# Ledger of designs, part 35: VH-VL binders against Protein Skeletor, isoforms B/C (Skel)

Target 1, 133 residues: Protein Skeletor, isoforms B/C (Skel), of Drosophila melanogaster (Fruit fly) (q9vgy6r287to419)
Amino acid sequence: LAFEVRWAVAGESIVVQLVAKLEPNHYMSFGISPNKNISQMIGADAVVAWVDPQTGNGFATDYFLEGKAQCSGGRGACPDTKISEKTNSIRLLNAAMVNGYSIVTYQRSLAATDRLDLPISITGAESVVWAIG
Below, E stands for the ipSAE of ESMFold2; O stands for the ipSAE of OpenDDE; V2 stands for 0.75 times the mean of E and O plus 0.25 times the DockQ between their complexes.

## First folded at step 21 (VH-VL; framework fv_ifinatamab)

Design f4 (from e1 with heavy chain S30D; at its last look DockQ between E and O 0.72; V2 from the best seeds 0.00; counts 0 for: pae E 3.0 > 2)
Fold by OpenDDE, look of step 21:
Structure f4 (fold): chain C 133 residues (1-133), chain A 119 residues (1-119), chain B 106 residues (1-106)
Amino acid sequence: as target 1 above (133 residues)
Amino acid sequence: QVQLVQSGAEVKKPGSSVKVSCKASGGTFDSYAMHWVRQAPGQGLEWMGYIIPIFDTAKYNEKFKGRVTITADESTSTAYMELSSLRSEDTAVYYCARERYQYGYFDYWGQGTLVTVSS
Amino acid sequence: EIVLTQSPATLSLSPGERATLSCRASSSVDYMHWYQQKPGQAPRPLIYAASNRATGIPARFSGSGSGTDFTLTISSLEPEDFAVYYCQQFNSYPYTFGQGTKVEIK
């Protein structure tokens, strides 16, 4: 099992590329911890991404991890848009399946664009969260 | 300030290929998507695709059906657009343009490269 | 793809007059961008995200709109404003442009 995260800063934006060999119906997730010192899932601003191996279509969804439970009624690990309308701040740039590896490239702002986003510091260290499931 | 300088005009025969270059200076190259947009004489603008040099990740307008290839050389801060199986309809001015991700518009443009396809 | 339809195709006005250009999208877009292009030149950014002036763009240029209907306004035309204007969306691939509106001298 390998999960690779690549990133580059471009002005007020950051471009992130996630690479993993995902099993069918699995996803990869990467996000920012609300605690700069430790990786903390609760309260994290994360992206959930996957590629449909049949169509080649990619997906990158903006998530807020209020809890560890599956999203229900806007509570738990939920897409931002299920919590509040028009709060998706993740822009899918590209997605591909290469040699069994799912590659998803997305863009987000360094600054928070809504209350469900966490800003990314360009001067200090950030703690991150990630998962494959 | 950022400047994009493209290669010179090209005259090509139908069925051949053309490769246009776009050299960036005055700013970061590898982290910004470089797009290619063409404009046929007297016509509007048509998006062709882009590349993110640092990831060597490209995306294309499916209209071109695999005839277009966009590449980049980070060491020279140069993006390339190659169009194969040229047709007379491919006669156009080809522009490279840098995208400002936050808003998805093209903030800097090359001066354009005229590609003429004729028998 | 999202089709952008600009109107009118040609707008004939005199210096000092107000110009209003329309761009309609076939489906809703988050933002609309506007570019200005003069003969023999590359397009240059004019308005981004519907209502923000790009760097160096005079205050007489303004943009508005949301959803499917967007407008570019030039409050008082200057001689250098006679050009072709294009709207552009990035809401979905492929990126698309309007067919352009030519603002010409009456």
Scores: ipSAE 0.907, ipTM 0.953, lowest interface PAE 0.5, mean pLDDT 96
Fold by ESMFold2, look of step 21:
Structure f4 (fold): chain C 133 residues (1-133), chain A 119 residues (1-119), chain B 106 residues (1-106)
Amino acid sequence: as target 1 above (133 residues)
Amino acid sequence: QVQLVQSGAEVKKPGSSVKVSCKASGGTFDSYAMHWVRQAPGQGLEWMGYIIPIFDTAKYNEKFKGRVTITADESTSTAYMELSSLRSEDTAVYYCARERYQYGYFDYWGQGTLVTVSS
Amino acid sequence: EIVLTQSPATLSLSPGERATLSCRASSSVDYMHWYQQKPGQAPRPLIYAASNRATGIPARFSGSGSGTDFTLTISSLEPEDFAVYYCQQFNSYPYTFGQGTKVEIK
């Protein structure tokens, strides 16, 4: 499946366009992880987006993946994962479906203004792509 | 200092088309949504649509869809609005306005272009 | 479509007086914006997101409100403040403006 991400900075915001050919009831996601060294995307700030094929309406919401402060013991630590929906930090700008491709355009803040959002670096930001079913 | 400079006033016949330009300077053009808003004489403001130049993505007010085309030329930092099948009720001042995404308001406006549709 | 209704249509006041302008939305709006427009000029941003002054706007301008009811206040009118004021919603397409409140010199 081809998945394309384009973005540009606009003042204190970033505008992002996600393009993918999605199966029914699937979605695309794009996020930034503060720590690439772990097998889980703890602390990831991700946007989940899709287009409803029946109505043509688009959706974009942000999620914050956070771990618990403690592990269950043993020799090494065990990271925990908690998924939290965020406030209105993402604004959908446009949505369309063209030749089976879902196209979602949204904006978000570069600075972490919400408790659950992570800051996005404007100098070669590290990008993580993942999907939540 | 962001500036939006629009093309000059136009007088048009009913049934014709008009294309208004909006040249941006002093700031980033490509990533900002450029909106078009019109104001008939003695009336309020009416949103027509926008384009995001870098994505070539446009959205239109349904009232105007089919008659309005919004485009951009990144190499000249210029947005365009073309309105076809003109009627006398299309007589208005047409503004371009740049969106500030963080809150979704128009932070910079062009000076306006008067389009007069007369027989 | 979210309809914005401004009141009063005209507010006749003298310099130094307090002006209070109302904007009511037909359904809840996250952010309301205000613009000032003088004859022959483009609108200019005044208040964004209900209560924040735009760049270069004097402190005598303030905004408040949430949900469906929003207010613009000019604490002490100056001669340059006599103009038409528009509220604008950005919550859903199409974006809409109120019909305007004209603040005129008494």
Scores: ipSAE 0.376, ipTM 0.738, lowest interface PAE 3.0, mean pLDDT 79
ESMFold2 (binder alone), look of step 21: mean pLDDT 91; pTM 0.938

Design f5 (from e1 with heavy chain A33G K59R; at its last look DockQ between E and O 0.62; V2 from the best seeds 0.00; counts 0 for: pae E 3.7 > 2)
Fold by ESMFold2, look of step 21:
Structure f5 (fold): chain C 133 residues (1-133), chain A 119 residues (1-119), chain B 106 residues (1-106)
Amino acid sequence: as target 1 above (133 residues)
Amino acid sequence: QVQLVQSGAEVKKPGSSVKVSCKASGGTFSSYGMHWVRQAPGQGLEWMGYIIPIFDTARYNEKFKGRVTITADESTSTAYMELSSLRSEDTAVYYCARERYQYGYFDYWGQGTLVTVSS
Amino acid sequence: EIVLTQSPATLSLSPGERATLSCRASSSVDYMHWYQQKPGQAPRPLIYAASNRATGIPARFSGSGSGTDFTLTISSLEPEDFAVYYCQQFNSYPYTFGQGTKVEIK
């Protein structure tokens, strides 16, 4: 349940660290929305991050969530919601699993951080990671 | 302007360890990746690892895992690299270098620290 | 890891000549960086992200390439340009450098 976001400015970039104790098929997400309908904006421009517990590989990518986000409670089910991977504007810097906590560190440009002083909604939801085996 | 100043040259015996310091000034320290790169005599450059001081997050080149420890002290704006179990092949100039994240290149370098490993 | 192979190992030229330095990656790389190193000095950045000049780098230095093949060009060599040049990738860990190309006076 614990989810931490840490950040710092580094020149023209901002570095962000997401820390959470995740169930194996769950992810962390963090987004910033300047519009008054935060849930729609947060789904459109969010960084989704996780660590694969089997490989130790980390992932951090921009995602679009489109359509009406009507998820309630902690289920994470969103009828009529689809996600689309954005262009890769996020650079993964580090990923680790420490004492069951997934830790992902990434960079993004300050141009994408013009909205950091705005109210934010952090999307953290139970979901499944597709496996091919 | 950013400046990175490293500790002085060292002469070490095989099997010992060395700890090189890199003090940053003239800019933000804690949020930038501080990397260590070495260069053996007459050889090219070899990346060893880095730390992001504010997160205390370090990552290492697997070739050095178990022998290299990279740390930082935000209060003194100083990064450290310790290399243990020294061998003669570890004789090199050791550089600290600051990463500019946007493209992942090193925009500022320390002057280098010569570490000589000999009997 | 990604191996960077620079060629030629040594490039012997006179001031005013054009220098062309090659860097080949063992797999595709999004960005290539170039550094200049003079004897007894730390490397300095020249070109970042394949084609962008670092601050204070004169226009005679240019970079090009994509995928696995990258080139550093010095359009007209000046006396201060005789040095060793390294390419560097960050596409995957570990970060790696090429072995260097020495540009020397003929």
Scores: ipSAE 0.319, ipTM 0.719, lowest interface PAE 3.7, mean pLDDT 78
Fold by OpenDDE, look of step 21:
Structure f5 (fold): chain C 133 residues (1-133), chain A 119 residues (1-119), chain B 106 residues (1-106)
Amino acid sequence: as target 1 above (133 residues)
Amino acid sequence: QVQLVQSGAEVKKPGSSVKVSCKASGGTFSSYGMHWVRQAPGQGLEWMGYIIPIFDTARYNEKFKGRVTITADESTSTAYMELSSLRSEDTAVYYCARERYQYGYFDYWGQGTLVTVSS
Amino acid sequence: EIVLTQSPATLSLSPGERATLSCRASSSVDYMHWYQQKPGQAPRPLIYAASNRATGIPARFSGSGSGTDFTLTISSLEPEDFAVYYCQQFNSYPYTFGQGTKVEIK
């Protein structure tokens, strides 16, 4: 299992590229921990991404991890937009399947754009969360 | 003060290829999307595609049906746009433009490169 | 693709007059941007995200709108404001521009 995260800061934005060899119907996720010192899933601001191997279409969804349970009624690990309208702050830039590897590139603000986002510090250390499933 | 300086005007025959360059200075190059937009004489603006240099990730307007290739050289802070199988309709001024990701608009533009396609 | 339709195609006004330019999107967009282009020059950013003036843009320029309808307003035209104005969206690929509105001197 290999999961690679690349990133670059551009002004007030960060561009992130996720790379993983995903099995069918699997996703890769990367996010910011609410605790700067430890990787903490609950309360994390994460992106869930995958590529459709048949169409080549990519997806990058803004998630807030209120809990570990699957999203239900806006509770649990949910897309931001299921919790509150117009809270998607993830912009999909590109997606590709290359040699079996799913590559998703997205952009987000360094600053939080809504209450479901966590800011990313450019001067301090951040703890991150990630998953493949 | 970010500046984008493009290569000079080109005159090409139909069926040939042209490669226009765009050199950036005064700011970070690799992390910003560099877009290409063209404008036929007396016409509007048409988006062609862009590249994120640091990831070597490019996306194109499908209208060009694979005729356009956008590349970047981080070592020289230069982006390139190559258009193949040139047609008279490709006669235009070609602009490179940097994207401000936060809002998705072009904050800096090159001066433009006129490409004339004629037999 | 998202089609942007600008109106009017040409706007003939005199210095000091108010200019109102419209940009209508075929589908809802999160952001609309405006550019100004003068003859022989590259476009320059004018308004971004519907209502924010780009760097160096005078206060007489303002933008408004949401969804599918956006407006660029020049409160009092200056001689240097006579140019072509384009709206642009980046809500979905491909990025698209309006066909432009030419603001010309009457």
Scores: ipSAE 0.913, ipTM 0.955, lowest interface PAE 0.5, mean pLDDT 96
ESMFold2 (binder alone), look of step 21: mean pLDDT 91; pTM 0.939

Design f6 (from e1 with light chain Y93W; at its last look DockQ between E and O 0.69; V2 from the best seeds 0.00; counts 0 for: pae E 2.5 > 2)
Fold by ESMFold2, look of step 21:
Structure f6 (fold): chain C 133 residues (1-133), chain A 119 residues (1-119), chain B 106 residues (1-106)
Amino acid sequence: as target 1 above (133 residues)
Amino acid sequence: QVQLVQSGAEVKKPGSSVKVSCKASGGTFSSYAMHWVRQAPGQGLEWMGYIIPIFDTAKYNEKFKGRVTITADESTSTAYMELSSLRSEDTAVYYCARERYQYGYFDYWGQGTLVTVSS
Amino acid sequence: EIVLTQSPATLSLSPGERATLSCRASSSVDYMHWYQQKPGQAPRPLIYAASNRATGIPARFSGSGSGTDFTLTISSLEPEDFAVYYCQQFNSWPYTFGQGTKVEIK
């Protein structure tokens, strides 16, 4: 697993680069957790990104991952997750495939402008979530 | 206030290369995409590509077929555009322009660098 | 490639007159931006995201439109407004500009 996340503030935006070696039909995601004390994928405001290996086209889509995290230690039932797409909150800046690695660069605003977006806090700690799926 | 200051005018022979610099001051350099846009005499504006310095990530207009290389030096807050295999139709003013990511427009422009390609 | 077609190519007007500039995209774009360029100068941001004035732009400049059809209006031309105006899109690569509309003094 070679997954790299880099980001920086640029005025009222952050710019983010995701790099991972993805299998076909898989994607990478990166987001913030609503629970600042733990990293959880469920309930997170996340960007899901990939590169189509056939066309070279990149995709980056903002999602709110819905559901309850009920799996702890492997005995409970894992909740079904629901992904709600958030149109127009992300702008793709670049996409490439290099040596089998998918590289996606995008921007988003620091302030939430959609009711499904969680605001990004730069004055306090944020819990970060990430996944390859 | 952000300022973009470009290198001086160049006169070049066909088949040679030119490297234009763009030094940024008065703001953050590394996280902003720096674009290059050219304007042939009496013509409109043509996007050439950009770099995001902190990621060393560049994107090019395929029209130039690999003749353009865009680089950056974070330590000097300077972006560079090199155009190779120059032709007479490459005579133009070359601008650097900083992207404002919200909505995707150019909020600051360099003064322009005239590159003349002649015999 | 999204082609931006500006019309008219040239607009010959006197100070105090109203200028209406058109930009048509070959496919739908989310945001259209406008720049002003005077001879010997770099372009200057004028209108961003179709209708928002850039910093320091007077109220006589306004923009409108969506989808494929966008308009820049100068309600009452001042001497400093005689320039070339470009529209620009960031919807897809390559990023493109219109060919420009020259607003010149009659």
Scores: ipSAE 0.454, ipTM 0.768, lowest interface PAE 2.5, mean pLDDT 80
Fold by OpenDDE, look of step 21:
Structure f6 (fold): chain C 133 residues (1-133), chain A 119 residues (1-119), chain B 106 residues (1-106)
Amino acid sequence: as target 1 above (133 residues)
Amino acid sequence: QVQLVQSGAEVKKPGSSVKVSCKASGGTFSSYAMHWVRQAPGQGLEWMGYIIPIFDTAKYNEKFKGRVTITADESTSTAYMELSSLRSEDTAVYYCARERYQYGYFDYWGQGTLVTVSS
Amino acid sequence: EIVLTQSPATLSLSPGERATLSCRASSSVDYMHWYQQKPGQAPRPLIYAASNRATGIPARFSGSGSGTDFTLTISSLEPEDFAVYYCQQFNSWPYTFGQGTKVEIK
């Protein structure tokens, strides 16, 4: 199992590229921990991404991890937009399947754009969360 | 401040290829998407595609059906746009433009490169 | 693709007059941007995210709108404002521009 995260800062934005060899119907996730000192899933601001191997279409969804349970009624690990309208702050820039590897590139602001986002510090250390499933 | 300087005008025959360059200076190159936009004489603006140099990741307007290739050289802070199988309809001024991600607009533009396709 | 329709195609006005330019999107967009282009020059950013003036843009330029309807307003035209104006969006690929509105001297 290999999961690679690449990133670059561009002004007030950060561009992130996720790379993983995903099984069918699997996703990769990367996000910011609400605790700067430890990787904490609950309360994390994460992106869930995958590539459809049949169509080549990619997806990058803005998630807020209120809990570990599957999203239900806006509770649990949910897309931001299921919690509150117009809270998607993730912009898909590209997606590709290369040699079995799913590659998703997305952009987000360094600053939080809504209450479900966590800011990313460019001067201090951040703790991150990630998952493949 | 950021400046984008493009290569000079080109005159090409139908069926040939052209490669236009765009050199950036005065700012970070690798992390910003560099777009290509063209404008036929007396016409509007048409988006062709972009590249994120640091990831060597490009996205294209499918209208060009694979005729366009966008590349970047980080060592020289230069982006390139190659258009193949040129047609008379490809006669246009080609612009490179840097994107400000936060809002998705082009904050800096090259001066443009005229490409004339004629037999 | 999202089609942007600008109106009017040509706007003939005199210096000092108010100019109102419209841009209508075929589907809702989060942001609309405006560019100014003068003959023989590259476009330059004018308004971004519907209502923010780009760097160096005078206060007489303003933008408004949301959803599918956006407006660029020039409160009092200066001689240097006579140009072609384009709106632009990116909500889905590809990036698209309006066909442009030419603001010309009456």
Scores: ipSAE 0.919, ipTM 0.957, lowest interface PAE 0.5, mean pLDDT 96
ESMFold2 (binder alone), look of step 21: mean pLDDT 90; pTM 0.930

